# Miniprotein binders against Mevalonate kinase, part 6

Target 1, 378 residues: Mevalonate kinase, of Arabidopsis thaliana (Mouse-ear cress) (p46086)
Amino acid sequence: MEVKARAPGKIILAGEHAVVHGSTAVAAAIDLYTYVTLRFPLPSAENNDRLTLQLKDISLEFSWSLARIKEAIPYDSSTLCRSTPASCSEETLKSIAVLVEEQNLPKEKMWLSSGISTFLWLYTRIIGFNPATVVINSELPYGSGLGSSAALCVALTAALLASSISEKTRGNGWSSLDETNLELLNKWAFEGEKIIHGKPSGIDNTVSAYGNMIKFCSGEITRLQSNMPLRMLITNTRVGRNTKALVSGVSQRAVRHPDAMKSVFNAVDSISKELAAIIQSKDETSVTEKEERIKELMEMNQGLLLSMGVSHSSIEAVILTTVKHKLVSKLTGAGGGGCVLTLLPTGTVVDKVVEELESSGFQCFTALIGGNGAQICY

## First folded at step 13 (miniprotein; from N4 with N39L E45Q T102P)

Design c4
Fold by ESMFold2, fold request of step 16:
Structure c4 (fold): chain B 378 residues (1-378), chain A 117 residues (1-117)
Amino acid sequence: as target 1 above (378 residues)
Amino acid sequence: TPEEQIEEWLEEGEEAKEKGDIEEARYYFSFARKVAEILGDKESQAKAYNELGEVFRKLGRPYDAEFWLAKARRIAKKIGDEKAIAEILQELAKAYEEMGKPEEAQELKDEAEELAS
């Protein structure tokens, strides 16, 4: 009566911003996960008429009676079709917002509202009005560009869909879903992302669902197969940013300096394609040689991101610190703060660089790049 | 309470380790770590970091074990808990052995024994 799921966050390895202007970007899963545990009550259990959401890692709990949920968002069970993902209507979203408002979130936690709304939508649309306790814990920092919202949507949907699978696998531990269920999962997760973001690109949920890496160009997503381990230090600057303003700034620079910026975007496109080729390569080139090529491409990409105006003093501080330790770094995502990626070649220990970064107020993690997507455990 | 949640997760993580379920141990220790950081509970942080170090070593990732064990060491030194430091150094030495760095591992073992005496 218990189903567990997990889904990875993501990084953008190369091509962010330039991709808005037709260049190629490469995104990858990271092995920092959002975990969802779904428990259905026993017939004699207390509160078997409630849906409970527990965010135990931040010590928050939300609970609704099923009667209240059904009153606010009544679905006819004959129109429930979990195999056919649908969009949340504006009217349904308003009804869900009332249910979330009734939980009286602390003001400093109001950023959770859209995630809770997405939880209620996905649960009621996939499961209906059945009691359960759902536990969500995440290793991903919120708002840092590491794909926290997508990992939530993917992990939650995976748990909800897995609860209906009649053919249970007997293996111990975490297992992947088959391709048919991954496609359905990704479509539902995309609908959940729409509630949080309005107009998501589909990159984050696709990387989280399928894992590994994707190549993205002009709205076209191509799944890649990484053939080498990549290890990164991820440094959260703890500086928030306005993504729309950063994207707009790049577009304005392209209008003011079209020839220069065309060259910048073409260089990024080339870097992204070469990076994808190195990572997918099955040749006999040593990991060390591939790592050196990747280091150079990351360094070049960061220089071009700086020329686009999307770096930040916090990002530059991380870069200067890591260069003292002979490590190469670049911003990931929107820039203007957020997270910084530092390649960790084989054999690299990080005690000294992490101590320096954290003493400066930054937050550090290590992660493997391009690993598993969504997984379930019974 | 959050404090009770840390204790529960540390216990569940240890149970998972004893069963050989290292991925499950990772889950519990990762979230004990997160809550300990939110509370500013340095003693629980040091313990969770040390346990994550052991988890990553057992997953065959000694360089990620070094990341967590170095954090455990720094916190334990700040607290002044010499017994914890000695235990962390023994785990760190095992990670260095798995990296193929036996000289560095022996230096860590020697330091741990000096603190325990």
Scores: ipSAE 0.879, ipTM 0.947, lowest interface PAE 0.6, mean pLDDT 90
Fold by ESMFold2, fold request of step 16:
Structure c4 (fold): chain B 378 residues (1-378), chain A 117 residues (1-117)
Amino acid sequence: as target 1 above (378 residues)
Amino acid sequence: TPEEQIEEWLEEGEEAKEKGDIEEARYYFSFARKVAEILGDKESQAKAYNELGEVFRKLGRPYDAEFWLAKARRIAKKIGDEKAIAEILQELAKAYEEMGKPEEAQELKDEAEELAS
């Protein structure tokens, strides 16, 4: 028996950093997915006493006997309840870390350890001690600000929850979960994100679970309904960054220059609100006219992000290249590296700009913005 | 091995495509592409990019098909595989027709036919 799930990554269209200072941010799902396939063995199979995790897209496999898992993290099966999301205690996390360490990850692959820990915890809390093979493949680059950890947590939880749905009627292709299961999925995914990040904001897992777009301000998440197609070129600079240091740097600049930075944050807030309004608009304004307005807002947002000190030479190189091709770009997320968004207006072909970007060592993808959230397939 | 995994996914993607399961084909070709890029396997990259181009065209997304097919063309040119280039140009022409750019599509078809001779 198999069940498959997928969940999207995300981007921030506007408002990153300024949102820490009370401004509005807009985030959206992208149609680059993390996929999870969950297979339960036949009762007579030789591997019906093991839990196996396969990361086939990076050629890694991990396997544990169920006896070893139960020894390390014993749960009373009578208190196991998938409908009640729970936080992973520090004691349980230490026990899981031992199970992960026993797999002898190469030093260069140690970045996977928190994801594997999250896998073990979510699986054992939702399914319990049952054998399975779980395959995870992702179109999202790790640690680039596109929400790869949240997409993993959401896709994994979706597969685990879907495996216990009482009516398993196969449809034709991918289907969305109902609102009740989406809320449960999002709560579990948030708990999984805590293992990876400690104190996640909840933005990434919410966008991944529900799809489409959200507006975020002062801790309040509002789901948006996109009424226009948006297509982006996403350029991964392959430059890692320290998000905490970048956030701290913006706060320090605000302390040193309070009047100037207040104006910057207010400008970003206005840009984010206008962008959200354009995207949600149902009026007669042409797509081309809306795209021109969005282009200008993205350009303004990037200039303000530069004034916050969160750009980077790699980001500026991407921007310079795309400007030569009459395209507008901005960083997405923390900045200091990571990914750059380039708006692709209707009718835009990208051969020349992609060739130039990739010859400079960057990685490019195209994506549709504001589409599906978590989906399952039987 | 990773090389065997690419081969298997390319085969599974082709089977899915033949059955009309285009989303399933996308899955297999996407991950054949990823592993081929990690290995630096240019021949497998060109094949996977071309297949992704066809997948996105069949999904009604000719501009995304153009993205993948342009990558396929660039790699196929680097390795000098004229048969692959001709095949890629034919698929790219179909994408341009779906964009409503028939003159550009015809130029690509003419170039492909010249390479096949």
Scores: ipSAE 0.879, ipTM 0.946, lowest interface PAE 0.6, mean pLDDT 90
Fold by ESMFold2, look of step 13:
Structure c4 (fold): chain B 378 residues (1-378), chain A 117 residues (1-117)
Amino acid sequence: as target 1 above (378 residues)
Amino acid sequence: TPEEQIEEWLEEGEEAKEKGDIEEARYYFSFARKVAEILGDKESQAKAYNELGEVFRKLGRPYDAEFWLAKARRIAKKIGDEKAIAEILQELAKAYEEMGKPEEAQELKDEAEELAS
């Protein structure tokens, strides 16, 4: 049998950095997906004793015998509990690391090792020791702050849960999960994120699982209901950055200039709240007027991010280019490079601005903001 | 090989499109596009971009179709492939019709006919 799942990446629409200092942030799903295909072999099939992981979009494959996996990670039926998410212990993680090391990853690919470990743990915990081929492909640019690890954890868990649940509901296309299954999915995905990142906030996996938008403040996540379409141009600067250093820099500036930075953080908090209110509003304000208000709030947020010291020459180059086309942009995430969001009002064609951005070496995508979360296809 | 994978995905995407499974077509064309970009395969890029344009048009998103078709046009122009440009312009014209811009759509159709001759 075959089960497919997909899960969206995410962006931070407003409030990044300031959220570390008590302000509100708004995060949203983007319709760029990570896809997982789970395929179980027929009982008489050749190679029905192996678990195979294929990352076809980067031409990598990993394979383990079930006997070797069971030797390294022995579970009995009393510990296999797909309905009760559990943390991977350090002891189990060490055993999984041995399985990953046996695949002889080249040094330039060692960044994959935590993701492979997460795959092995989620698979064995939810499915157990059954043969399968698992294919993972992603539309998300790696390492660009668009939530690729969370989208992987969510899509993988969705596929695993869907394949193991009795009394499946079937259709001929992509379907969303109900709230009970989304809660279970999100808890498992969070456990997967802990393997990759240690202490994840829960924002990325929650956005990826539920879709749409969330508001985040002081550890509290609130789901939002978007009542308007939002279309963005996402520009990957292809400049890597040190997120920890950028976060530290903002904190240092707050220490040096406490009154000014408190005002900056308060302004961002207000911007985030106003943006969330506009997106959720059901009043008779025209879409065009709402778009102009969002455009202004994004412009203000970028100015405040610049005052925090987290912009970058690559980001400013994107902003300058889009301004020539009367479009507003802001960085998303950590800044210092990474991705830039540009609001695309209704009716906007992008040929000229995209040509200019790509001729400068940047990578562009369009995306709808606040759409689907995790989805399953049988 | 990655080259063989692009060919397979383009074929699978076409099959999915013929069955009317537009989301499945999106999957295959997205990853044909991604690998074609990694390899620097301009001909496969142009084809994948054009197919993604058709996918988004069929999803009722003509402005996103314009994004992909404009990319297809630019790379086909760099190659000098007038037949590919003509095909891309026909798809772009359909997107402009769906935007409510029939005069612009007709101009694109006229340009496509001139190149195909």
Scores: ipSAE 0.867, ipTM 0.944, lowest interface PAE 0.6, mean pLDDT 90

Design c4
Fold by OpenDDE base, fold request of step 16:
Structure c4 (fold): chain B 378 residues (1-378), chain A 117 residues (1-117)
Amino acid sequence: as target 1 above (378 residues)
Amino acid sequence: TPEEQIEEWLEEGEEAKEKGDIEEARYYFSFARKVAEILGDKESQAKAYNELGEVFRKLGRPYDAEFWLAKARRIAKKIGDEKAIAEILQELAKAYEEMGKPEEAQELKDEAEELAS
């Protein structure tokens, strides 16, 4: 039996950093997917005693004997609670860490350890100790801030949950989960994100699970329905960043300049709210006019992010390049590197701008904004 | 090997495309592309990019097709594969037609014909 799932990446359209200080943020799904293929071997197959994880896109394979997994992770019949997501205990996490260490990850790939831990945890909690081959490949550049960890958790959980769904619901092609299963999916994915990030907000997994867009403010997530297509160029600067340091830096600046930074955060809040209103609008305003308004808001938001001190020379280089091509760009996520979003107005051909960006050593993607969430294929 | 995996994905992608499973074709070609980029295999990059272009055309996304086909063209030019360039230009022309840009499409066809002569 084979089950396929995919989950989209995520971008922040507006509200970076300011959201930590009580402002509204807007996040959206992007149609760059993490794919998970789950294959259960036949009882007669040679690999009937192993769990194998294949990351073919990065040429990695991990394999455990089921006996070894059972030895490391105590199995209680009560442990298989597909319908009741629970947090991973510290003890279980330590046990899983031993299993990951045994795979002898190269130093340059140690960043994958938390992802592998999450894989082992989700698999054993939802499926148990059955043999399988799991193939996980992602269109998302890892560590770029495009929600790759959340997409992993969501896609994996979707495949695992779908394996328990009756064959009678097998449609042709990619299908979305129902609302009940999406809720369950999102809860499990959130627990997976806790393993990776400790205290996730739930934004990234929610966007990846449900798709479209969300508004986030002071711990409250609101699902948005976009009424306009958005296409963006995503430029990966390939510059590493310390998100914690960037967030801390903004907080420290807010302590030093409380009134000024309050005004900055309020401006970002207004931008996020206006952006959400434009995207949700059902008025007769032309797409072109809406796009122009969004461009100005993006430009304003980028200026405010710059004022917070979270821009980087690489980000500025991307912005300068896109400006030459009459395009507007802003950073997404924590800044200090990472990815830049460029709005692509309707009818925009990207060849020239992409050529220039890639010649500068950047990586470019085009993406549809606000697309589908988690999907399964049988 | 990663090289063998690229070839396998390219083959599986072609098979999926022929069967009309465009989303499956997208999957195979996307990861063929990704691994080819990691390896610096320009020939496989050009092929995967071209295939992604066709996939996105079939998905009704000509602007995304252009993104990939333009990348294919750049790579093909770097490796000096004139035949590949001509094929990519023909596919680009189709994308431009689908964008409602028939004049630009004709220019691309003309360029392709010049390379084939």
Scores: ipSAE 0.896, ipTM 0.953, lowest interface PAE 0.5, mean pLDDT 94
Fold by OpenDDE base, fold request of step 16:
Structure c4 (fold): chain B 378 residues (1-378), chain A 117 residues (1-117)
Amino acid sequence: as target 1 above (378 residues)
Amino acid sequence: TPEEQIEEWLEEGEEAKEKGDIEEARYYFSFARKVAEILGDKESQAKAYNELGEVFRKLGRPYDAEFWLAKARRIAKKIGDEKAIAEILQELAKAYEEMGKPEEAQELKDEAEELAS
């Protein structure tokens, strides 16, 4: 039996950093996917006693005997809890860490450890101790802030849950899960994100699970329906960032300048709300006019992010390049590097701007904004 | 090997494309591209980019097709593969036609003909 799943990455359209201080943020799915293929061997197959994880896009393979997994993670009647997502215990996490360490990850790949741990945990909690080969490939650049970890958790969970669904709706192609399964999926994915990030907001996994867009404010997530197709250029600066330090830096600036920073956060809140209103609007306003309003809001938001101190020379270099081509850009996520969003108005050809950005050592993607969430294929 | 994996994906992508499984073709070509980029295999990059261009055209996304085909053209120019450039230009012309840009499409066709001569 084979089950395939995919989950989209995410971007923050507006509200970065300010959302930590009570402002509204808007996040959206992007059509760059993490793919998961789950294959159960036949009982007669030679590899019927192993769990194998293949990360083919980065040329890695991990394999465990089921006996070894069972030894490290004791099976009890409560081990399989597909319908009841719960947090991983510290004890279980330590046991899983031993299994990951036994794979002798190269130092340069140690960042995968939490992902592999999450894999082992989700697999054993949802499937149990059955043999399988799991293939994971991602279009998302890892560590770029495009929600690669969330997409992994969502896609993996989708495949695992789908394997338990008896009704093989032999639909040709990719299909979405029903609302009940999406809710369950999102809960499991959130628990997976906790293993990776400790205290995730739930934004990334929610966007990846449900797709389209969300509004986030003070811990409340609201699903949005976009009525406006958006296309963006995503530029990965390939500059590493310390998200925690950036967030801390903003908080410290807010302590030093409380009134000014409150005004900045309020301005971002207004931008996020206005952006959400434009995207959701069903009015007769032209697409061009809406795009111009979004451009101006993006520019304003970038200026405010700069005022928070979360921009970077690499981000500014991207912005300057895109401005030369009469395009508007803003950082997405924590800043300090990472990715930059450039709005692509209807009819925009990107060849020249991409050439210039790539010549500067950046990586570019085009993406549709607000697309499908988690999907499965049988 | 990663090289063998690229070849396998390119083949599987072509098969998927021939069967009309465009999303499956996208999958194979996307990861062929990604691994080729990691390895610095410019020939495989150009091929994968060109194939992605065609895939996105078939998906009704000519502007995304242009993105990939333009990348293919840049790589093909760097490696000096004139035949590949001509093929890419023809595919790019189709994308421009689909974008409603017939003049630019004709310029690309003319350039392709000049390279084939």
Scores: ipSAE 0.901, ipTM 0.955, lowest interface PAE 0.5, mean pLDDT 94
Fold by OpenDDE base, fold request of step 16:
Parts: sequence; structure tokens; C-alpha cells
Structure c4 (fold): chain B 378 residues (1-378), chain A 117 residues (1-117)
Amino acid sequence: as target 1 above (378 residues)
Amino acid sequence: TPEEQIEEWLEEGEEAKEKGDIEEARYYFSFARKVAEILGDKESQAKAYNELGEVFRKLGRPYDAEFWLAKARRIAKKIGDEKAIAEILQELAKAYEEMGKPEEAQELKDEAEELAS
């Protein structure tokens, strides 16, 4: 039996950093997917005693005997709890860490350890101790801030949950999960994100699970329906960043300049709200006019992010390049590097701008914004 | 090996494309591309980019097709594969036609013919 799942990455359209201070943010799914293929061996198969994880896009394979997994992971009556997502205990996490350490990850790939831990945890909690081969490949560049960890958690959970769905519901091609299964999916994915990030907001996994767009404000997540297609160029600066330090830096600036920073956060809040209103609008306003408004809001938000001190020379280089081509860009995520979003108006050909950005050592993607969430294929 | 995996994905992508499973083709070509980029295999990059261009055309996304085909063209120029350039230009022309840009499409066809002469 084979089950496939995919989950989209995410971007923040507006509200970066300010959201930590109570402002509204808008996040959206992008059609760059993490794919998970789950294969259960036939009972007659020779490899019926192993769990194998294959990361083919990075040429890695991990394998455990089921006996070893059972030995390492504490088993209780609640171990298999597909319908009741619960947090991973510290004890269980430590036990899983031993299993990951036994795989002798290269030093340069140690960043995968939390992902592998999450894999083992989700698999054993949802499936249990059955043999399988799991293939995970991602279109998302790792560590770019495009929600790769969330997409992993969502896609993996989707595949695992889908394995329990009756064959009678198996359609041809990619299909979305129903609302009940999406809720369950998102809860599990959130617990997976907790293993990776400790205290995730839930934004990334929610976007990846449900797709489309979300509005986030003061812990409240609202699902949005986009009524306009958006296409963006995503430029990965390939510059690493310390998100925690950037967030802390903004908070410290807010302590030093409370009134000014309050005004900045309020301006970002207004931008996020207006952006959400434009995207959700069903009025007769032309797409072109909406795009122009979005461009101005993106420009304004980038200026405000710059004022927070979270831009970077690499981000500015991308912005300057896109401005030459009459395009508007803003950073997405924490800044300090990472990715830049460029709105692509309807009819825009990207060849020249991409050539220039790539010549500068950046990586470019085109993406549809606000597309499908988690999908499964049988 | 990663190289063997690229070849396998390119083959599987072609098979999927022939069967009309465009999403499956996208999957294979996407990861062939990704690994080829990691390895610096320019030939495989150009091929995967070209295939992604065709995939996105079949998905009704000519602007995204242009993105990939333009990348294919750049790589093909770097490796000096004139035949590949001509083929990519023909595919680009189709994408431009689908974008409603027939004049630009004709320019690309003319360039392709000039390279083939």
C-alpha cells in the first residue's frame, strides 16, 4: 500500500515582527511542496521488520529495526493515539534522540536531527510500530523561512492519517482532507512543530494544513479566503539569520523607543488589515488596481521593517534589483537575510530580473500565493 | 548515487508526462532539478528546467513555464549546447503564444531558426 501527501510552504505577506507586539499579520500558502510517500511492505516482503526514512533530495537514508524502536521508546497504553494529539513528553523525546544519534548524522546535517525526531514521534504515535518506507522530499529550501519544518510536519501527518482512511474514499489524483481530518492534522502538525521549535505560534502549520491565507492577531488565527490570484517571485538570499536575535532586537528597540515603535507596530497592523481586506474583497475593482494597492502596502511594510532594524544588505540588494525592473519587494519572515517577496503583476515575465538576481548568487522561485493546503493521493 | 537518482527521476518524469500525469511529472522533474543544482550538473539542470517548463505549460501556467525555460536557456548557453538552446527557444515561443504575446514568440522562433542554420 502506498499513500502520498504534500503540504505547501508558507510566506508572511505582512505583519512580521509587529505581530509579536500585538499587531495583525497575514500569512499565505505557497505552491512549493514537501512531499511524503508512505509505503507499507507486503507481509511477505523481506524487509518487514524495519522503518526506513529516505530523504532522496539530500541523498540520505535512515533505517531502524522495529525491535530497536520499541526498545527505545517508552510504551504505554496511550502510545498509539491517532485521534487524540498530545505533546511529546521530555522522556519520549530523549528516547527518540538516542535513536537519531545512532544514525550517525554528519556534523553538517545535524540540523536534521529535530526533523528525524519529529518523524519518529509522529510515526510511532499515529501508526505505531509497523514496518514502512517513508520518502520525504521538499521543494522548499531548508532554513529559508518558507515554513519547511511546518510543511514537513503537515505532509508527514497527512500521509500517516490518510493511511487509515478507507480505500473507498480513494479518488484519483490529489485531494484535500475534510474539515475534521484537517483539524486533527493541524493539531498533530503543531505538536510536531513543538519538537522542532519548542514554542511555535501555530501559524506555519495552520497555513500549511489549510492552505489559502490566514490572519493572525494576539494568538487568534483566522482563516481567510483569497478572491484574487497572486503570483510572487521568492528570492532566497542564502544568507543565514538568527531569528531569535532579530526578534529580541526589535523588542529591545521597542523598550528604548516605546512611542515610536508603537506607532510602527500600529502602522504594520493597519497594513496587514488593509491587505487582508483587499485580498478578500469581492468588489468590482480591477485586479490591476488591487495589485497597485498591494504594491504600495508591501513597500510601506518593507520601510517599516527597515525602521525596526531587521533588513539586511542582501535584502536591500534584492530590492534594488527588482526596483530596476519596476517591481516591488519586501522581506518575509524574520529578515536579517532569508527570503524576499516580489509581487508579480499579471502579465509579468521574470526572465531578466531572475537572471540578474541569480547572477548575484541568489536563488529564485516563482510561486502562486494562497493555494491548496495539505493534499493526499492514494 | 545522486547522479543515478537524477537519471531515474528524469526517466520517471518522462513516463509520467507521457501518461498525462502532470503532477507526478512535476514531482520527478522538481527533484531532478534540485539534486542537479546541488551537484552542479548543468546538463541535468538544463534538462530538468526544460521539462518543468513543459509541465507548467501543460498546467496552464505559461508565466511559470517561462521562468523555468528561461533558466534552461541560460544554462544551455553556459554549456554551449546550441541544439538545446534552439529546442528551448521553440518551447519558450509556445509559452509566449500562450501568454498572448505572439510578436515575442515569433522573435524566439526566428532566433531558434538562426541557431539551427
Scores: ipSAE 0.897, ipTM 0.953, lowest interface PAE 0.5, mean pLDDT 94

